VH-VL binders against q8rqv0r968to1091. Designs and how they scored, part 1

Scores and structures below are computed, not measured.

Target 1, 124 residues: q8rqv0r968to1091
Amino acid sequence: VEYEAEFGVQSGVSTNTNHAGYTGTGFVDGFETLGDNVAFDVSVKAAGTYTMKVRYSSGAGNGSRAIYVNNTKVTDLALPQTTSWDTWGTATFSVSLSTGLNTVKVSYDGTSSLGINFDNIAIV
Below, numbering starts at 1 at the first letter of every chain, in headers, positions and changes, except where a header shows other numbers; antibody chains are not in Kabat numbers.
F, E and O stand for the ipSAE by ESMFold2-Fast, ESMFold2 and OpenDDE, each averaged over both directions (binder to target, target to binder). V2 = 0.75 x the mean of E and O + 0.25 x the DockQ between their complexes.
[cut] stands for letters that were removed.

## First folded at step 1 (VH-VL)

Design s5
Fold by ESMFold2, look of step 2:
Structure s5 (fold): chain C 124 residues (1-124), chain A 122 residues (1-122), chain B 109 residues (1-109)
Amino acid sequence: as target 1 above (124 residues)
Amino acid sequence: EVQLVESGGGLVQPGRSLRLSCAASGFTFDDYAIHWVRLAPGKGLEWVSSISWNSGSIGYADSVKGRFTISRDNAKNSLYLQMNSLRAEDTALYYCAKDLWYRGYSYGMDVWGQGTTVTVSS
Amino acid sequence: QSVVTQPPSASGSLGQSVTISCTGTSSDVGGYNYVSWYQQHPGKAPKLMIFEVSKRPSGVPDRFSGSKSGNTASLTVSGLQAEDEADYYCSSYAGSNNVFGGGTKLTVL
């Protein structure tokens, strides 16, 4: 299931269309201030370990973002540099989710680095 | 303001096909899942099919699987149901309905159309 | 076919409370918190009254309430009014699909 970043609950960030190759109607940028984030309500049928994929662009260097599940930080996700701001990478990690609704947040916090363009997440 | 309008219903013989349309207005259509639900005489409401905001997740009731195909055209704010191999049991008032959840499925359907009638008889 | 069961009818006097049940299994009503309730007057489209077991959409009066215990969800209508006379349907997520109950005709005496 894919969740487009531009339609998550945005705090301190904005939706843009000025780079090609995003899914949906745009991507999110403007991760500039501690606490800037996009949140998603992710529903799963059973508790367990799921694979999360984050689609992003990081044209200026190796970036990172904090990932929260149900208001608990679960990782600092590395977002390796992409060739340009018009190319997109995928960062993958394992996440534990509870049955039903989970709040997943991609956040710029004290351990995060660089600006990035954030396209979507997928849970598989 | 927020509206869904179904069309394409009619009287058809068993084994024939119909294509239903649902036109959306007053909201950002491509942010929401849309459902087909039917009301048959004496049977009450029955969920038929659902399609996610980007067509990436599609579901069908067992009673229609393999015969009905849901699709959407987000550029035209339109939802479709292609109904093949129609049976008398498919006779119903067909509603399209908007899921209330932003880019997800809650199966809470907050906006419904007026319905379009499909009658399947010899 | 539907795997959730509603009583075919219910009744109550003006100003009193009535509760309509929706009984399923651990694979639907009991296993998920995706239960909704719809009101339908004759010749009209369904109206969402309750979603996610107990939440009310904007514009639905607070005399409509929802709850769940085990495999049974309940809709309670308090302060019963004449306009509450209608058919009421529950629905539940059931894994890869959604199921409706058979409906309850609520009569206001």
Scores: ipSAE 0.000, ipTM 0.533, lowest interface PAE 16.8, mean pLDDT 84
Fold by OpenDDE, look of step 5:
Structure s5 (fold): chain C 124 residues (1-124), chain A 122 residues (1-122), chain B 109 residues (1-109)
Amino acid sequence: as target 1 above (124 residues)
Amino acid sequence: EVQLVESGGGLVQPGRSLRLSCAASGFTFDDYAIHWVRLAPGKGLEWVSSISWNSGSIGYADSVKGRFTISRDNAKNSLYLQMNSLRAEDTALYYCAKDLWYRGYSYGMDVWGQGTTVTVSS
Amino acid sequence: QSVVTQPPSASGSLGQSVTISCTGTSSDVGGYNYVSWYQQHPGKAPKLMIFEVSKRPSGVPDRFSGSKSGNTASLTVSGLQAEDEADYYCSSYAGSNNVFGGGTKLTVL
C-alpha cells in the first residue's frame, strides 16, 4: 500500500508539482529544515516486520531522514543522490509494526541532511 | 448514485449534547476521508472536522476542539459527530462531505449531503 | 488557525468575465496546491467547481477556471450566465486541517 507524501500530516514543508515523475497529485517540497516531517497512518492487520519503501528525489547530493514509528526512532535512512530533481529513487528498509494503526513519520532531525523532495512511502 | 445523508439535527439548549450521523451510499466508503462542514445563519462555510479512511488521522477546527468528536463505522458506511458542551455559536446547518482523493486528504469535497440543522438556544 | 480572505462581493454582466480572489499565507494557499472552489446556490448544498488549484470535476464547464500566484488563488468565471449568480467559497489545505474563505457573493447584472 502506498501513501502519498502530499496527503500525509505535514509540518514545515510544502507541496509542489514542478518536477516530473512524481506519483499521485504532487510531492513534498521544502523538506530541508530541522523539525520538518511528514507522518502517515499505517494500519496493518498483524503485527510483524514489514518492508517500507521511501520514494524521493535528491538532486543536490546524498541526503538522509530519520524514520519514527509510533514516536520511536527506528532508523536513519540514507537517501543517495538521484540523477536530477526529475529522477526518483527508492530507499528500502525493514520496519516493525504493531497490530492496527501505526504512525510512521519521516523526519528531518539532528542526524538528517540535505533538502529532498518526498513523493510517497509504501508498506509491503 | 453516490449519496450522503445527514441526520440527528435538532433544537438543544446550551451545554447539552447532540450526535449527528451521515449515511453514505454508492461508493466505497472505507476508501475515503470524510469531512464535517457547517454553515451558520448569515455566515460562510466553516470546516469542522475530518477523519481519514481508516480513522488514523483526525482533525478539528479550533472552535470545536475538546467538545466535538468525529468517528466512523466503515461496516455501516456511516460517519458521526458527537457534539458536547454545545454553544449558541454552534448553531448551523451541518454537512458531511466526501473527500475526492482515494485514501488520502486533499480536502477537496466532491460529494455533499443535504445537511442537518443544529440549533442551540436557551 | 489560518485565515483566508475573499472579497465579500463581486459582480459582472452577462457574457463578461469575473475573477474572485482567495488570499492566504505560505502555510495554506501559498504552501500547498490543494485549493478548492465551491459554488453554492440558496438552499442548496455546495458544489465542487475547482480542486487542486485548477482542475475541474466532471460536469463543470470550462468557463470556470482556477489559478494561483504566491499566496493568492483565483477563480475566474468567463462568459457569465444568469445561473452563475451564487456564493463562492475557496478552501485550502492548511498543514493538518482545512480552512474556508469567507465567501463571495457573485451577482450577475
Scores: ipSAE 0.005, ipTM 0.620, lowest interface PAE 12.2, mean pLDDT 92

## First folded at step 5 (VH-VL)

Design c2
Fold by ESMFold2, look of step 5:
Order: C-alpha cells, then sequence, then structure tokens
Structure c2 (fold): chain C 124 residues (1-124), chain A 122 residues (1-122), chain B 109 residues (1-109)
C-alpha cells in the first residue's frame, strides 16, 4: 500500500510540484532541518516483518533519513544520489510492524544528511 | 585540542573477551559519531564499527557482527568496544576516530587516537 | 562484506604527479559519494586527506585531489614531495558498512 508524502502529517516541510515524475499530486521538499518529518498512519493485519519502500530524489548527493516506528527509531536509511532532482530513486528496507495501527515517520534527525525530495512510501 | 585516547588492549587467548575504551577531550563528544578502525598485520586498515551521537544508529563490519558491541557514555565522554569470542584474526592495533559531521555520519574521520594493541594468541 | 581494490604500490619522481585508484562496485564506490582517502606514515595514526570524493579538510594542500568515474575513485598527488611517501587508503560507504581498500604504498624519488 502506497502512502503519498503530501498527504502525510507534515512538520517543517512543504509540498511542491516543481519537479516532474512524482506520484499523486505532489512531493515533499524543504526536508533539511533537524526535526523535519512526515508521519503516516500505517495499519497492518498481522505483526511481522514488512518491506518498506521510500521513493525520493537526492540530486545534491548521497542523503539519508531516519525512520521511526511508534516513536522508536528503526534505521538510518541511505538515499543514494539520483542523476538529477527530476530523477526518482527507491530505497528499500525491512521494518517490523505491530498488529493494527503504527505511526511511521520519515525524519531528519541528528544522523540525517542533505536535503531530499520525498514522494511516497509503500508497505508490502 | 581535540584528543582521543584508547585503552584496554592486551594479550588474550582465543575465545576470550576484552573491552576497549576511548576517552575523548577537547570537543563536545555528544555532537559526533565515533568509529573503531583497526590495523592488522598484512591486511591494512579495516573499519570495525560506528555509533551515532545518541547511539540511535550503530553499524558493524560483517567480520565482527554478533561478537563485538559498540557503546558510548556521553556523560563520561567515553566510547567502548566489547569484544567477545576473540579470534586470531582480531589481532590488530585498534583506533577510535571522530566523524567530521555534527550529529551525522560522513565516514570521513578527521581525528584519530594513537591506538591500543590487541593480540589474540595462545 | 564489500571489498574495494587499490594497487599495492605506486611511485613517481619528485615534482611529478601520481594517481592511486580505488575500485569498487555500484553498491559502494559507484553508488555513493562517501569516499575518503587517508595518508599514514609508519608509526603514525592515519590522516584524513579527502572526504566526500573530492573535498579537502582544512590544512590539506590542494596538490591532493580526489575524483571518481563510475566505480573507480582516484587520489591524485601532484607536485610530489619526499614527505608524500606513505601508505594511502581509500574507504567507501557500502550500504550499512564502511569498507577500506587494501592500501597503496607510495614511493617518491
Amino acid sequence: as target 1 above (124 residues)
Amino acid sequence: EVQLVESGGGLVQPGRSLRLSCAASGFTFDYYAIHWVRLAPGKGLEWVSGISWNSGSIGYADSVKGRFTISRDNAKNSLYLQMNSLRAEDTALYYCAKDLWYRSYSYGMDVWGQGTTVTVSS
Amino acid sequence: QSVVTQPPSASGSLGQSVTISCTGTSSDVGGYNYVSWYQQHPGKAPKLMIFEVSKRPSGVPDRFSGSKSGNTASLTVSGLQAEDEADYYCSSYAGRNNVFGGGTKLTVL
């Protein structure tokens, strides 16, 4: 299931349309300062390990973002440089989710780097 | 003056444990990621482990994963490496090294200690 | 774990240029801009010469330069001086790990 970043709960970030190739009605930018995040309510039928996919653009270099589940940090996700700000990459990692509702945040915290554009997440 | 000082090295038998320490001074310790890097005879430098400013992001080389544990105590300006199930291949000079970036990883290590020697032998 | 490859030795005459290679894969050197270079003299700790492929820390002279093309990063030392004789190591982020090359002994004549 895909969750568009522009419909997540945004803190310290903005929705824009000034680069081509995003899904939905826009993407999130301004994602570059400590505490910036986008949060999603993710519901699953069974506790277990799921694959999380993050669609992003990182035209200035190799970036990273912290991933939180239910206010616990679960990883620093590497976001390799994309060819340009109009090119979108996908970063994939495994995430443990509890039965029912989980709050999943993509955050700029103390281990994060570079500004990135953030399009969506998928949980599979 | 930014300084890192390693300690806790020594001669140990295979299968035993050893705990290394790294004491930091001259900078705000909890602003930076810190790494362990070792220099083995004939093998050159090997990155061993790294820990973020708040311990929220930790990494290990595959060669030590499951046997070594990195930790830090920001109140004591100290970094630790608990080394269990030591093998002859772990024989090396162990350095601690400061990452360049404020509250992030660059994997550019700008300040290094002098190292502490670990020898694993009967 | 990922391995990056350096030539075991390199040499050049005083005043000339030498380039040391650091070859990996698209999963490390080619996939990320987290390549660093270190100089190590015998009995001394490593010194950071280059980070983020091509950036120099304060106090490192501009005759040390870094670049990459595809899966190969390069350190170029121009205007070789006697004190440049040392071991040189590259390192690269490799997904969850940092990986060093095997080192290159640079000899200056």
Scores: ipSAE 0.000, ipTM 0.543, lowest interface PAE 14.6, mean pLDDT 84
Fold by OpenDDE, look of step 7:
Structure c2 (fold): chain C 124 residues (1-124), chain A 122 residues (1-122), chain B 109 residues (1-109)
Amino acid sequence: as target 1 above (124 residues)
Amino acid sequence: EVQLVESGGGLVQPGRSLRLSCAASGFTFDYYAIHWVRLAPGKGLEWVSGISWNSGSIGYADSVKGRFTISRDNAKNSLYLQMNSLRAEDTALYYCAKDLWYRSYSYGMDVWGQGTTVTVSS
Amino acid sequence: QSVVTQPPSASGSLGQSVTISCTGTSSDVGGYNYVSWYQQHPGKAPKLMIFEVSKRPSGVPDRFSGSKSGNTASLTVSGLQAEDEADYYCSSYAGRNNVFGGGTKLTVL
């Protein structure tokens, strides 16, 4: 299941459509400083370990975002540089989710770096 | 050498317009957010405006919203401040300042120009 | 717009320590670790002395230090020297904008 970043609960960011290759109706832009975040309500039928994918663009260099699940930081996700801002990459990691509703937050915190464009997340 | 050089200041009457420029050299201009900060006579530093490295995020102080417009030309390594509807209280030395962080918006400013003076008077 | 408050003046003798406060709210100084301090001598551009509350740029003496508690950030200048006489400004992230304190005139006695 994919969740579009432009439909997440946003703080400190904006949305845009001025780069090619995004999914949905747009992407999150201005994701570039402390406190910026996008949160999603993710529901799963069973508790367990899932694969989370983050689709992003980072045309200027290698970035990083913190991932929070139910208000607990689970990882600092590396976001390697993409060929251009019109090229999108996918970062993947394993995440533990509880039965039912979970809050997944992609955040720029004190360990994060570089502005990126954020397109979507997927839970598989 | 990393430096910023402001220009475009001058004497204008209230209600008039003025456009400031900031020329950057010695660093990769388009990798940093850039700010305008002003110092009025007898007062302290006041943040005026900031623009992110990709121009995706722009901020203005309440005192200049609707009157000032910040912009950048990365190809020319230049920052601009279009000042419309100028007021006496806009009189100040205007600095451009480079954000500390690469491809981020930190609001820490490690490189400053020498400033350009704007005087608004009847 | 956020208001950040500094004492208008501070003083200390050579070799002593002086602390300058910067008080804001939970929406700026207290809400983020993006407090910066600037030193400005007459007729000169401001110089970054502290960033992210307590970090020093290269070239800044370690006698300059920064801290924060609650909604108040502090700049401490130890081993006060004559060249430290200047105006000092704090700055803080404030909801996608930046805000400066009113400035503190530091006099070295």
Scores: ipSAE 0.334, ipTM 0.812, lowest interface PAE 1.9, mean pLDDT 93
Fold by OpenDDE, look of step 5:
Structure c2 (fold): chain C 124 residues (1-124), chain A 122 residues (1-122), chain B 109 residues (1-109)
Amino acid sequence: as target 1 above (124 residues)
Amino acid sequence: EVQLVESGGGLVQPGRSLRLSCAASGFTFDYYAIHWVRLAPGKGLEWVSGISWNSGSIGYADSVKGRFTISRDNAKNSLYLQMNSLRAEDTALYYCAKDLWYRSYSYGMDVWGQGTTVTVSS
Amino acid sequence: QSVVTQPPSASGSLGQSVTISCTGTSSDVGGYNYVSWYQQHPGKAPKLMIFEVSKRPSGVPDRFSGSKSGNTASLTVSGLQAEDEADYYCSSYAGRNNVFGGGTKLTVL
């Protein structure tokens, strides 16, 4: 299941369509400073370990974002540089989710770096 | 050569307005955050305001919030500072400064102009 | 607005080392690794000497180093030279804002 970043609960960011290759109706832009975040309501039928994918563009260099699940930081996700801002990469990691509704937040915190464009997340 | 050049400084009375400009050259202007930093006589550096590459992130020092407005024109490679309701304590040399990295904000300022002087006096 | 504190002055002899402190709070200096240091000579624009606590821009000699512990960042200038005499400012990110320390006048004896 994919969750488009432009439909997430946003703080400190904006949306845009001025780069090619995004999914949905746009992507999150201005994701570049401390406190910026996008949160999603993710519901699963059973508690367990899932695969989470983050689709992003990082044309200026290597970035990173902190991933929070239900207000707990679970990882610092490396976002390697993409060929250009019109090229999108996917970062993947394992995440533990509780049965029912979870809040997944992609955040720029004190360990994060560089502005990126954020397209979507997927839970598999 | 990367360069920033400030202009628009001058002498004004308290309560008046002034608009500063910063012209950038030698780099991809629209990918960098740019800041205004001022140096008052006998004082230290004070961050005034900053604006991200796409103007999506803007910050102001408490001392100028509500009175100053930062803006940028990427087509003209220019940064501006509209200063309203000027006070004597706004008297300073005003620098514009480029942020260090592409699409970053507040990582550090690696390029500075030579500044433009603003004097507020009755 | 956060307040970041530096000693107003520091001094050292030629060839010696001097350390300048920059003390903030957990909301700025202590909270994040976004501390930078600037050198400013009279009548000149500031020059970036250190960023992200301890990284040097190209062209800055390795005798300039930065570190941080708790809410205090430090700039160390080793092998002091006459040209190092200047004002030094620390700066830290503070929630879409920047904050500068009060500055330290470094005198080389």
Scores: ipSAE 0.194, ipTM 0.770, lowest interface PAE 2.9, mean pLDDT 92
Fold by ESMFold2, look of step 7:
Structure c2 (fold): chain C 124 residues (1-124), chain A 122 residues (1-122), chain B 109 residues (1-109)
Amino acid sequence: as target 1 above (124 residues)
Amino acid sequence: EVQLVESGGGLVQPGRSLRLSCAASGFTFDYYAIHWVRLAPGKGLEWVSGISWNSGSIGYADSVKGRFTISRDNAKNSLYLQMNSLRAEDTALYYCAKDLWYRSYSYGMDVWGQGTTVTVSS
Amino acid sequence: QSVVTQPPSASGSLGQSVTISCTGTSSDVGGYNYVSWYQQHPGKAPKLMIFEVSKRPSGVPDRFSGSKSGNTASLTVSGLQAEDEADYYCSSYAGRNNVFGGGTKLTVL
């Protein structure tokens, strides 16, 4: 299941369409200031380990974002440089989720780096 | 070749206004945040203001807030600084500088112009 | 507004190493990984030497290195050469804004 970043709960960020290849109706940019985040309500049928995929663009270098689940930081996710701002990469990691509703937040915190464009997350 | 060229400096009396311009070439201007930084003798470099690619995020140093206005015209590859209520302490060489990172501030300013001189004197 | 402190001067002999400090607070140097260093020769525009605490732009030799511990960032110049004589500025993100240190004049003896 894909969760489009432009339909998440946005704090400190904005939605844009000026690069091709995004899913849905746009992507999130302006993702560069401490405390900026996009939060998603992710519901799963069973507790367990899931694969989280983050679709992003990082044309200026290797970036990173903090991932929070239910207000607990679970990783600093590396977002390797993409060939350009018009190309999209996918970063993946394993995440533990509880049965039912989980709040998943992609956040710029004190260990995060670079501005990025953020398209969506997927839970598989 | 990435270039930034400042203009609009000059001698003005305190309380007057000036408008600085910065013309950009050799890169996709609307991909990057751009900054104004000034150098006064004896004071070193001072960050003045910065503006994101779409003007959605703007910052000012406390020393200029409420008096200076940064803006950009992406269709003309140009950055501006409107300086109102000028004071003697605004006397400096004013640089425009390109941020490293696409659409965000990193405050790593990788390309600088040669500057334009503003002198505020009675 | 935030204040970031550098020593006003530093010196070293040809071939030696020198370290320039950049001290702020937990609200700037200590709180973010957005510390940059600039070299400025007289009459020239500043040149970016280090960004994100320790990263070098293309074309900057690896004898320039950066680090941070607590609220203090450091620029180390190894293998000093005569052309390294310049003013060096650090800068730090400080909430919406950037703040430069006062600058350090590096003299190569």
Scores: ipSAE 0.000, ipTM 0.574, lowest interface PAE 12.7, mean pLDDT 84

## First folded at step 9 (VH-VL)

Design e4
Fold by ESMFold2, look of step 11:
Structure e4 (fold): chain C 124 residues (1-124), chain A 122 residues (1-122), chain B 109 residues (1-109)
Amino acid sequence: as target 1 above (124 residues)
Amino acid sequence: EVQLVESGGGLVQPGRSLRLSCAASGFTFDYYAIHWVRLAPGKGLEWVSGISWNSGSIGYADSVKGRFTISRDNAKNSLYLQMNSLRAEDTALYYCAKDLWYRSYSYGMDVWGQGTTVTVSS
Amino acid sequence: QSVVTQPPSASGSLGQSVTISCTGTSSDVGGYNYVSWYQQHPGKAPKLMIFYVSKRPSGVPDRFSGSKSGNTASLTVSGLQAEDEADYYCSSYAGRNNVFGGGTKLTVL
């Protein structure tokens, strides 16, 4: 299942449409200040390790974002440069999820770099 | 090929006005913030002004604030600098430069023009 | 005047390393990662060498590197070559403004 970034809970970021190729109704940008994030309620039927992916654009260079699950940081996800701000890539990560509801957060924290455009996050 | 071409420079008397233009090609112009930067004889680079993709964020160096106006016409792939009340210290080679980002003119200027010379004298 | 300070000159021998400093304040260089470095040869437009403190644009050799500690950003050029002789500028963005340092003339001995 896919979770569109523009329908997540946004903190310090905003939804925009000024670059082509996003899914849904837009994408999220404006990761500029520590703690800027988008959070999602992700529900799974069984506890276990899941592969998730982020669809993004990073037209200026190699970016990164911290991934939190239930307020615990699980990785610094590398977001390699895309050819342009209209070109979208995917980056994958492994995450342990509990049965039922989990909060997954894509965050700009002290280890993060560059602004990126965030389109969606999904269970692979 | 990504390209920026400045024009409109020349010799002008102090107190007069001049309008610089920058024509962009080879990239989607409104996907990027753009800058004006000048290089004066005997001085280094000085940032003059910057403008976001939609003109929603604009900045000026204190030395030009109130006298210079940056603008862009995204339909014409063009950037402008209206320079009023020109002074001798405004004499410089004026570059336009593309930022790596669109929301603000903050990441770095990856493509530069060759510049247009403004001389403010007598 | 610029709030960001660079030494007016630097020098190093072929094959050595040189580091150029760019000192600002906690409200600009120290507080944000919006630091970039430019190389300029006489009669040429500036070339972006480093942005976001330490990121290298495509096509810039990896012997150019950037870092920051406290309120000071640094450009390091390792394995100096004759072509590295140029003016080098840092730039810092904060509060809707960019500011360039005064520039450093790098001489390769």
Scores: ipSAE 0.068, ipTM 0.734, lowest interface PAE 5.7, mean pLDDT 89
Fold by OpenDDE, look of step 9:
Structure e4 (fold): chain C 124 residues (1-124), chain A 122 residues (1-122), chain B 109 residues (1-109)
Amino acid sequence: as target 1 above (124 residues)
Amino acid sequence: EVQLVESGGGLVQPGRSLRLSCAASGFTFDYYAIHWVRLAPGKGLEWVSGISWNSGSIGYADSVKGRFTISRDNAKNSLYLQMNSLRAEDTALYYCAKDLWYRSYSYGMDVWGQGTTVTVSS
Amino acid sequence: QSVVTQPPSASGSLGQSVTISCTGTSSDVGGYNYVSWYQQHPGKAPKLMIFYVSKRPSGVPDRFSGSKSGNTASLTVSGLQAEDEADYYCSSYAGRNNVFGGGTKLTVL
């Protein structure tokens, strides 16, 4: 299941369409400052370990975002540089989710770096 | 430490040319747009020119179009400003400034050099 | 080329708040969120204080804030301190170009 970033609960960011290759109706732009975040309500039928994918563009270099699940930081996700801002990469990691509704938050915190464009997340 | 260092300024007569240089260190030069901004005596900051990370996007202020040329050498982590047909009104302290990060031409300039002084006078 | 206008001067007492305006057009300040603010003390290079209308770089106190409405961006300095006395410039995206405002000299009384 994919969750478009432009439909997430946003703080400190905006949406845009001025780069090619995004999914949905746009992507999250201005994701570049401490406190910026996008949150998603993710529901799963069973508790367990899932694979999460983050689709992003990082034309300016190697970026990083903190991932929070139910208000707990689970990882600092490396976002390697993409060829351009019109090129999108996918970062993958494992995450533990509880039965039912979870809140997944992609955040710029004190360990994060660089501005990125954020397209979507997927739970597998 | 991220740093920019300008050089090449001096005193010249109107109509002459100068070439300014900006040496960058402490960051991946290739990834960032860099600008020239000048401060004339008694005036405010004026954007002069900017160049994207891949030199695919270049802009000039109307006041310098046709006379100034911006360029970069990523292998040398250097920015240049070739200034031709200099005028008295080009007299200023010239800064090079790094964009916060490359997405557009104006996300803000977070690192500035100390500047190099250009004086155009007969 | 776009013209962006700032008041030439502003003043406030210690501990008070002051707001500096930056008025452009729909082709720059009003058209994009790429508005930044710079502080410059005499003999020093400019320092980025606000970018993307309201975002602060690391190390900039939260008493500096930015906003925008229509074609006018604003820098607000709350809890004025003596070291805030400086020139302040706004900058805006304008196509492939940047444009600076004329600058505002902020005096702390």
Scores: ipSAE 0.014, ipTM 0.644, lowest interface PAE 8.4, mean pLDDT 91

